# VHH binders against Extracellular exo-alpha-(1->5)-L-arabinofuranosidase ArbA (arbA): the designs that were tried, part 21

Target 1, 316 residues: Extracellular exo-alpha-(1->5)-L-arabinofuranosidase ArbA (arbA), of Cellvibrio japonicus (p95470)
Amino acid sequence: KQVDVHDPVMTREGDTWYLFSTGPGITIYSSKDRVNWRYSDRAFGTEPTWAKRVSPSFDGHLWAPDIYQHKGLFYLYYSVSAFGKNTSAIGVTVNKTLNPASPDYRWEDKGIVIESVPQRDLWNAIDPAIIADDHGQVWMSFGSFWGGLKLFKLNDDLTRPAEPQEWHSIAKLERSVLMDDSQAGSAQIEAPFILRKGDYYYLFASWGLCCRKGDSTYHLVVGRSKQVTGPYLDKTGRDMNQGGGSLLIKGNKRWVGLGHNSAYTWDGKDYLVLHAYEAADNYLQKLKILNLHWDGEGWPQVDEKELDSYISQRLK
Below, E stands for the ipSAE of ESMFold2; O stands for the ipSAE of OpenDDE; V2 stands for 0.75 times the mean of E and O plus 0.25 times the DockQ between their complexes.

## First folded at step 11 (VHH; framework vhh_sonelokimab_d1)

Design i2 (from e1 with A50S V64E; at its last look DockQ between E and O 0.72; V2 from the best seeds 0.00; counts 0 for: pae E 2.7 > 2)
Fold by ESMFold2, look of step 11:
Structure i2 (fold): chain B 316 residues (1-316), chain A 123 residues (1-123)
Amino acid sequence: as target 1 above (316 residues)
Amino acid sequence: DVQLVESGGGLVQPGGSLRLSCAASGFTFSSYVVGWFRQAPGKEREFIGSISGSGESIFYAVSEKGRFTISRDNSKNTLYLQMNSLRPEDTAVYYCAADQYWGKHSWGDSDYWGQGTLVTVSS
């Protein structure tokens, strides 16, 4: 009952929900009810032509998609990288529809949005997430380890940074000044996602390590800001650029190492979408869609009992 | 005990074909992304392609130029690689692998690997 996904993001077209996951070619599932998911397609049948130039050891994994609707088009951002290295790039491919049965269905790759190079850049160009601000400016957040999470303005066609460029640091953890710039380091932060709710932008981030079976320490923190550019402050007022971050949810014995969330408002209700590793099923990665509640001070909350419940018990 | 066992390698003339098999046991085969790699002597291991647990999503390295086809039969717990129009540069040990963590994870020692089967294409 729990569909296998990693780094899930989703969107809706008509009466159909589409779910995008890290995997062969960026795996796409569809559903009419967000409970029953079926394979739909993949965005790439063959590696992007630039993948091996960016990452010589590219091994066929495309990572960390985000899906964004803008002016009648669907923009799918994706990452090419190698584990533990910042030889990475975020690309974008575009489609007029997500329905594979449509004659208009075709992913048109637009190439690299941003690229990181070891020693040149103290950031890692993976984990994109798109947010539009109050003025209609579209931004990309991204990042993993190194100097943390960044935010920059996208150009009008959403395929490159705007000119002139505008970049912001939105969250980071401390990194030793003695650490060689080629190393990822101990600053275990990645996978930003920003949700606008009321007068605030809420920045979610994943702390810890994914992808270690039962040893995964991945968990979610949150901060908020009245400006999309920050500063993002946690519940105690600490800046996320200075190690701030309030715990939103962590895994348990049954569901380990959860993270890489997205968050949405659908039909007047708010949801947190993420993956978790199921201990009883050899720590395979499974989709979670959890209700996102708001306390009296405007902070997001998740009922931890929902983590243990199957999606079918919550969405029907 | 998790096992992946390749078979079907051998000596082939240029332009010939081979079908490799990878028999899986000791884990739920249909739950894993599986893939093919190869390693020529003195070279880095090279990704060939991968296929989702259901068999519906297949992804290839561009370098194969459409000569190879990956498939799986979950009722037999077997992964296949059909290789056509073989060339001397295809000479390598071919490995199958099952990906335990297909997130932000490179294929590595923590995944399940076969021992390999040698394919030699005469020059």
Scores: ipSAE 0.492, ipTM 0.784, lowest interface PAE 2.7, mean pLDDT 89
Fold by OpenDDE, look of step 11:
Structure i2 (fold): chain B 316 residues (1-316), chain A 123 residues (1-123)
Amino acid sequence: as target 1 above (316 residues)
Amino acid sequence: DVQLVESGGGLVQPGGSLRLSCAASGFTFSSYVVGWFRQAPGKEREFIGSISGSGESIFYAVSEKGRFTISRDNSKNTLYLQMNSLRPEDTAVYYCAADQYWGKHSWGDSDYWGQGTLVTVSS
């Protein structure tokens, strides 16, 4: 059986890999080889105390985690939201270790990092992703639909925006100014993830629609910048904040709705981690770990064939 | 045909206990996340908790943690909700749902729902 994950992110502690997924309480898997995975734990056994305040219709699914290591601690960012609404908040819970067998194992929720409010904010507080720039400043990118993807500077504790606050718009798609601000609109962009490589920061984003099984149009685009704050330009020189984005991978009839990626450098190799909907399995989302390559111009490339060759295994 | 059938509801006094069951048929039960919901008169549907296909992961709403316990028996294709220390405010129709898709969609988009069983907590 394959590992069924959505919005996967990954990190390593020692010789063990840990995989985090959208779902009730954020599901965590562990692996020694990034192929065979075992259930490890969930970050939450109970909903955050503030979840229903932010989203009254909260139904147990915590969205789109990101895991970040900082000063010996693991920071797990997550989202509370309602589908199609920007009544959302990104929270963070922190642990000393990812090994549940450790006496130090304890997730401590630090609460809300940011919250989006309908009619006030033209952004959605979901899909957090953490990146440290060349100066050691840590940033969070996030967002979906509305005004697009945002980036802001985190404070030293990585629990709140830094003061004074510094925000940047880094990517967006066309949206009518006449549209009600409470509506997501047609700007189908979400799930930013930034990877530092070579001379550039690479912004990955998901375009299209997820969560619609065979009707999903999710796919990955990319741009790059020499600065973490942008502007991120695609291969044609178009700014992602002006609707730019170069196609990285779209999938095929067998694997549709792929996206919400993370990207990592491990042991000198680069990887693209994402989910894809398997047509042969009623479009159930599956984990995919693809090799990330770079062309002569420094743009990322993946082999679509690896969607077939990488097969995760969930072990008991 | 896919079916979820809740049972075990009824009238109970405050402080009492009930055990609800949800019998599943027509699909591979063990491959689905299943959960409990309730809807009181004039109120929105409320999430109670869910349990993963294998039963390894259980997630609760804050309001129900400690009083309610969710479990499943895949050999019987059955989901359970043990409710203790019941209160008048627990009066509602209780629903079970099954969802194989583990994404950012709402449970409203879940594959299967039961018809519900009424729980009335009253003196």
Scores: ipSAE 0.645, ipTM 0.852, lowest interface PAE 1.0, mean pLDDT 94
ESMFold2 (binder alone), look of step 11: mean pLDDT 80; pTM 0.811

Design i3 (from e1 with A61K V64E; at its last look DockQ between E and O 0.61; V2 from the best seeds 0.00; counts 0 for: pae E 11.1 > 2)
Fold by OpenDDE, look of step 11:
Structure i3 (fold): chain B 316 residues (1-316), chain A 123 residues (1-123)
Amino acid sequence: as target 1 above (316 residues)
Amino acid sequence: DVQLVESGGGLVQPGGSLRLSCAASGFTFSSYVVGWFRQAPGKEREFIGAISGSGESIFYKVSEKGRFTISRDNSKNTLYLQMNSLRPEDTAVYYCAADQYWGKHSWGDSDYWGQGTLVTVSS
């Protein structure tokens, strides 16, 4: 049986890989080979104490984690939200180790990093992703729909925005100014992830709609910048803040609604990690780890055929 | 046709126990995450917990862990909710739900819902 993850991110501790997924408590899997996965733990045994305050209709699912290692600690960022609403918050929980068998294993929730409020904020506090720039400054990108994707500077302990605050818009799609600010609108963009490679920062984003099984239109686009703050330009030179974005991968009849990616360099090789809906399995989301290549102009490429060749295994 | 049918509800005294069942049909039960919700009069629907298709992953939203136990039997296409030490505030209609997604907005817009079974805790 394949691993049915949504919004996957990964990290490594020692010789063990850990996979994190959207879901109740954030599901964690472990693997020695990135193919065979075992259930490891949940980051939360119960909902965060502040979840209902932020989102009264919170359904128990924590969204779109990101895992980041810093100074010997693991920072797990997560989102509390409700579908179609920007009554949301990104929180962070921290652990010394990812090994549940370790005596040091303990997730300590540090609380809310940022919170979006309807009618106040034209952004949605979901889908966090962490990136360190060439100077060692750590940033968080996030967002969905509304005014698009944002980037801000984190403070030294990676739990709050730095002061004074520094924010940047990094990508967006067209939105009517006449639309009520509480509505998500038609700007179908979310799930930023930034990878530093070569001379550029690469911003990956998901366009379209997820979570609609065979009707999902999710796909990945990319732009790049020499600065982490942007502007991120697509292959044609169009700014992602102006609706730009170059198609990276769309999927096919067998694998639809793919997206919400992460990207990594491991042992000198680059990987694209994402979920895709498998048509043959009633569009259940599955983990995909694809090789990430670069063309002669430095743009990322993936082989769509690898959607068929990479098959995760969930072991008991 | 897809069906989820809850049973086992009824009147129970405070401190009592009930075991709810949800019988599923019309879909591949073992491929779905299934869970329990409840709705008290005048209140919003509340998530109780969920269990993965294999039964490997169980999550309790409400600090009812230890008092409520969720399990499933895939050979019988049935979801269970064991409720112990019941309290008057547990009075509600209890619903089972099924969804393929173990993630975003799956429970607010679950694929399938039962009609519910009433649990009344009263002296």
Scores: ipSAE 0.028, ipTM 0.546, lowest interface PAE 4.0, mean pLDDT 92
Fold by ESMFold2, look of step 11:
Structure i3 (fold): chain B 316 residues (1-316), chain A 123 residues (1-123)
Amino acid sequence: as target 1 above (316 residues)
Amino acid sequence: DVQLVESGGGLVQPGGSLRLSCAASGFTFSSYVVGWFRQAPGKEREFIGAISGSGESIFYKVSEKGRFTISRDNSKNTLYLQMNSLRPEDTAVYYCAADQYWGKHSWGDSDYWGQGTLVTVSS
């Protein structure tokens, strides 16, 4: 059965796939085939202890997870925020296994990785995505609106920025200097995800507005770089820090908006994982797992007809 | 057209139980995240917890210490709050709220809100 999911990321343990979604406590589903999903667990039964301090208007939604497997542990990154505000933080919780039936199954929260504060920071600490570079260094990308998308080195246990810190701006859209720093602004970019393929790192980003039902304008763009730190350039050579970004996929009449993707190589094949808003089902967000192909110049492509491979019969 | 109507409030002795209901109409209930808030006299509105459209994901605020249970019945378009082991500190007006978006949203004035039901816990 298709799942109502937002900001989907997934990983595999043994023969089982696990899908993580924005929601109360971060909702976890499992599947043997990536088609039929069943509820598995929540990562949190209550809010992280620091959530209200960071975001006083926090209302129970944990946002935009990423799941990363490293040295036998599963790292689940999550965001605490409120709509239209950059009083936000990214946290991390860790588990030895994703199987709730295992005696080793226990989410152990490691606290805040990075925090954004209005007027101090012209960036928003949400939408984490983890990438390891060719030298084994692990990085976190993040960001939503404001000054765009950032990338920084993680420390060796993947719970904090490395010391000495190393930060990079990797993508942003133009923002008027006349706008107050407390405002999210007109630079509609968020949800970075980086995939290493061949000679390049590919930065995917979501442009437009999610979450407006039929008025959603959300879509995906891509750029690439030979270094994880950038510069990420689109197909015409324009820097994503200067408004560059080549369209990868946008919605259609049946699936009016889409984005917040992850991307994976499984068994030698590449996939794009995202959510899309279904017009026929009152614009509910649904999971999409699409084939990711590569043209002769090394740019990713998605067959837009794959969006229509599922059309909901409404469930009560 | 959209309505959320709370019921089941009243006077209860300490240690007692109450079940609150929130009846929804004018929208597709099963596609909405729904949740409970309360507001004690002279205090800010306080989040209690929320439940996903399918009912499979439930989140509770830490301060409730497991005494409260949220559930929903999508066939009856109704959200519930079961409150056990009530204390005088639980005295408040209880509100339900709904938001169609399950994602990067806070509850806001553009969401649907009920009018509230008063719960008084006193000996």
Scores: ipSAE 0.000, ipTM 0.312, lowest interface PAE 11.1, mean pLDDT 84
ESMFold2 (binder alone), look of step 11: mean pLDDT 80; pTM 0.818

Design i4 (from e1 with V33I; at its last look DockQ between E and O 0.65; V2 from the best seeds 0.00; counts 0 for: pae E 4.8 > 2)
Fold by OpenDDE, look of step 11:
Structure i4 (fold): chain B 316 residues (1-316), chain A 123 residues (1-123)
Amino acid sequence: as target 1 above (316 residues)
Amino acid sequence: DVQLVESGGGLVQPGGSLRLSCAASGFTFSSYIVGWFRQAPGKEREFIGAISGSGESIFYAVSVKGRFTISRDNSKNTLYLQMNSLRPEDTAVYYCAADQYWGKHSWGDSDYWGQGTLVTVSS
């Protein structure tokens, strides 16, 4: 049986890989080979105490985690939201270890990092992703729909925006100014993830619609910048804030709705981690780990055939 | 045809216990996350808890944590809700739901819902 994750992110502690997924309490899997996975834990056994305040209709789903290691601690960012609404917040919970067998294993929720409010904010506080720049400053990218993807500087504790606050728009799609600010609109962009490679920062984003099984149009685009704050330009030189983005991978009839990726360099190799909906399994989302390559101009490339060759195994 | 049928509801005194069941048919039960919801008169539907297909991952609302227990038996295609230490505020129609998708969606978009069973907690 394959691992059925959505919005996967991954990290390593020692010789063990840990995979985090959207779901009730944020599901965690562990593996020693990134193929065979076992259930490890969930970050939450009960809803965050603030979840219903942020989203009164909270329905148990914690969204789109990111995991970041900093000064010997693991920071797990997550989102509380409602579909189609920007009544959302990104929270963070922190642990000393990811090994549940360790006596030090304890998730401590630090609360809300940022919160989006309808009619006030033209952004949605979901899909956090953490990146450190060349100077060691840590940033969070996030967002979906509305005004697009944002980036802001985190404070030293990585629990709140730094003061004074510094924000940047890094990607967006066209949106009518006449549309009600509470509406997500047709700007189908979300799930930023930034990877530092070579001379550039690479911004991955998901375009299209997720969560519609076989009707999902999710796919990945990419741009790059020499600065973490942008501008991120696609292969044609178009700014991602101006609707730019170069197609990285779209999928096929067997694997649709690909997206919400993370990207990593491990042991000198680069990987693209994402979910894809498997047509043969009623479009159940599956984990995919693809090799990330670079062409002669420094643009990322993946082999779509690896969607068939990488098959995760969930072990008992 | 897909069907979710809740049972076990009824009248109980405060401090009492009830066990609800949700019988599933017409789909591969073990491949779905399933959950419990409730709706009291004049109130919004409230999430109670959910359990993964394998049963390994269980998540609770704060309002019921420590009092309610969710479990499933995939061999019987059945979801359970053990309710202990019941309170008057637990009075509601209780619903079960099934969803194969663990994504950025609401349970309102879930694949399958039951018709509900009434639980009344009163002296």
Scores: ipSAE 0.708, ipTM 0.876, lowest interface PAE 0.7, mean pLDDT 94
Fold by ESMFold2, look of step 11:
Structure i4 (fold): chain B 316 residues (1-316), chain A 123 residues (1-123)
Amino acid sequence: as target 1 above (316 residues)
Amino acid sequence: DVQLVESGGGLVQPGGSLRLSCAASGFTFSSYIVGWFRQAPGKEREFIGAISGSGESIFYAVSVKGRFTISRDNSKNTLYLQMNSLRPEDTAVYYCAADQYWGKHSWGDSDYWGQGTLVTVSS
């Protein structure tokens, strides 16, 4: 069987790769080769103590993880939310190692990083992704629908916003002023991820709708900036805060609803990691790891044919 | 035809124990994450916990951890809930559910649900 994942992120410790997925308690897989995967653990064996306060209908699913290594620790960010609502929060749990066999293996939850409240906030506190800038400052990007994607400085221990706070809007789509602020609206943008390459920061974003099997319209766009805070401009120079975004990849008849990517440089080579819904397999979401190539003007490219060539394996 | 049938509910005094069963048919039980919910009168369903297809991973709501134990027997296509140290607040209709897509965002109407078994905890 291929690996079923949603919102995949990865990291490496020693000779072992670890893959994190949306699910009850955040599902963790491990692999020696990024092809053959086995279940490793879950980050939570019980709900975060604040989860039902934030989302009264919380049912064990933690969403949209990101994994970030910093000063010998692994920071796992996660989201608590309900579909179609911005009653949400991003939390963080920390571990010294990802190896469950180590005596040092223990996820220590550090609580809420940020929380969105309907009517108060015109943004949704889900879909975290971490990036360090050229000066060593660590930032979190996040967001889904509403007023779009935001970026803010993290404090030194990476568990809260910095003081004084510094927030930026990095991408958004048009939202009707007639829409009630409690509603997600028509601005179908979410799941930011930022990769530094050469002189640029590249902001990837998911446009469209995930999670509707064959009706999913999710696809990936990209913009870039010389500063982590933006403005992020697409290939035509249009600002992503003003509807800019150059298509990186979209689904086809076999692989629907591509999105929620991460991106990495490993051993001198660049990769795009995402999920795709396989039409031939009841639109189950499958792990994809694609080569990320760069054209002569420094824009990322992927080969759609690689969607068919990557086959992950789940070991029994 | 998919069926989930709960059994084992009844009247029990505070501090007592009950074991609920959920018999599954019509799908490959071992490939599904299965879980328990409960619903008190006038309230929405409350998540109690879930167990992975092979049984290697179990997740509990904070309010029941240490008192309730979820298990499964894939050779019998059966999910279990052992409830100990029962309290009046545990009174509810208990439902089992099967979630086809480990890693999706929530349990919902597209999942398989049982019809429920009533547990009443009273003196």
Scores: ipSAE 0.209, ipTM 0.646, lowest interface PAE 4.8, mean pLDDT 88
ESMFold2 (binder alone), look of step 11: mean pLDDT 82; pTM 0.831

Design i5 (from e1 with V62Y V64E; at its last look DockQ between E and O 0.03; V2 from the best seeds 0.00; counts 0 for: pae O 13.0 > 2, placed apart)
Fold by OpenDDE, look of step 11:
Structure i5 (fold): chain B 316 residues (1-316), chain A 123 residues (1-123)
Amino acid sequence: as target 1 above (316 residues)
Amino acid sequence: DVQLVESGGGLVQPGGSLRLSCAASGFTFSSYVVGWFRQAPGKEREFIGAISGSGESIFYAYSEKGRFTISRDNSKNTLYLQMNSLRPEDTAVYYCAADQYWGKHSWGDSDYWGQGTLVTVSS
């Protein structure tokens, strides 16, 4: 049986890989080969204490995690939200280790990093992704729909925005100014993830709609910048803040709605991690780990055939 | 030669209790994390719990916490599993395993395994 993850991110502790997924309490899997995965734990045994305040209809599903290692600690960022609403918040929980058997294993929730409020904010506090720039400053990118994707500087503790606050818009799609600010709108962009490679920062983003089984239109686009704050330009030189984005992968009839990626360099090799809906399995979301290559101009490439060749195994 | 030998399995009625033992030999028992697994017919092997070399740290699978108790006696090179309130779904072959490393993830590739002992919960 394949691992059915949504919005996957990954990290390594020692010789063990850990996979984090959207779901009740954030589902965690572990693997030694990134193919065979075992259930490890949930980051939350109970809902965050503030979840229902942010989202009264919170159902226990925490969204779109990101995992970041810093000074010997693991920072797990997550989102509390509801579909179609920007009544949302990104929180962070911290652990000394990812090994549940360790005596030091304990997730300590540090609370809300940022919160979006309808009619106040034209952004949605979901889909966090962490990146450190060449100077060691750590940033969070996030967002979906509304005004698009944002980037802000984190404080030294990685738990709050730095003061004074520094924010940047890094990508967006067209949105009518006449649309009610509470509405997500037609700007179908979300799930930023930034990878530092070579001379550039690469911003990956998901366009289209997820979570609609066979009707999902999710796909990945990319732009790059020499600065973490942007501007991120696509292959044609169009700014992602101006609707730019170069298609990286869209999928096919067998694998639809692919996206919400992360990207990593491990042991000198680059990887794209994402979920895709498998048509043959009633469009159940599956984990995909693809090799990330670079063309002669430094643009990322993936082989769509690897959607078929990579098959995860969930071990009990 | 390294050996892990489980014992204590048998037939028990629902609601009953059973204590399993795992006798270890051929390695420095106190230096290893040891734990319990089980495999029901037609199902995959599942993790129950593990205990550190010193016995100070114990980890249980989420589904098994509270009903099963793991302990060890390093002076006897023995691992124990106390099972209470047994249910028919607990019917399985129970295995002990030893590994130098912590972690539920490592047990699938554990250094040493026992032959298993059958536990049957039935009226």
Scores: ipSAE 0.005, ipTM 0.264, lowest interface PAE 13.0, mean pLDDT 92
Fold by ESMFold2, look of step 11:
Structure i5 (fold): chain B 316 residues (1-316), chain A 123 residues (1-123)
Amino acid sequence: as target 1 above (316 residues)
Amino acid sequence: DVQLVESGGGLVQPGGSLRLSCAASGFTFSSYVVGWFRQAPGKEREFIGAISGSGESIFYAYSEKGRFTISRDNSKNTLYLQMNSLRPEDTAVYYCAADQYWGKHSWGDSDYWGQGTLVTVSS
């Protein structure tokens, strides 16, 4: 049986890999080899105290985590939301270790980082991803539908926007001005992730729709910039704020609707981590860890055939 | 046929306790995440908590005093909800639900749902 995940992110502590997934309380798995995975813990045993205030229909699911190591601590960012609404917030909880057997293992919730409100904000506060720039400044990218993907400076303890605030639009798709601001709209873009490679920052984004089983259209595009703040340009030089985005990988008959990636360099090799819906297994979402290759012009490439080569194993 | 059947509801005094059961059939119970919901008159359905197939992972909706406990017995294909220190506002129809996978974004119409059992808390 494979590992069923949505919105997967990973990190390593010692000899152990930890995988974080959307779900009630954020599901955590561990592995020694990134293929064989065991259940480890949930980051929350009860909902964040503010969850129902932000999203009245909250049903226990925390969405779209990101995990970031900084100065000896693990920062787990998470989203509270509901489909089709930007009544949402990104929170953060912090731990000294990911090992549940350690006496120091304790998730300490630090509350809301940012919150979106319909009509007030033309953005949706979900899908966080953390990137540090070449000067040591830490940024959060985020966003889903509405006015697209944003990037802002984090404060020194990584729990709030910096003061004075600095925000940038990094990618968006066209949205009709006739659409009411409380509606998600037709700009199907979300789930930013930024990877530094060589002289460039690479912005990955998910286009299309997740979460519709065989009708999911989710796929990954990429652009790059020499500055973390952009502009992010695709292979043809088109700005991602103006509809640019070069296809990185799209699903096939066997693996549909893939996206919500993270990307990492581990031990000198580059990887793309994502979920894909398996047609042969009722379109359940499965973990994929794929090799990320680079062409002669410095653009990332993924071999679609590797979707069949990586098969995770879920252990009891 | 997949079936989920709740039982154990009834009338209780404030401060009392009830144990609800959800009997499952027609699927491999130990492979499914199962959870409890309730719906009070005039309100939307409210999530109470969920438990993994193995029973090792439990998630609860926020509660000021932690009055509810979820458990399962895979040898009996049964999910339980222990409710203590009951209050009049706990009056509702209680439902169980089953989903094969823990990591999806929400509970919905594609999940398996029971028909509900009524709990009335009144003096």
Scores: ipSAE 0.265, ipTM 0.680, lowest interface PAE 4.3, mean pLDDT 89
ESMFold2 (binder alone), look of step 11: mean pLDDT 79; pTM 0.809

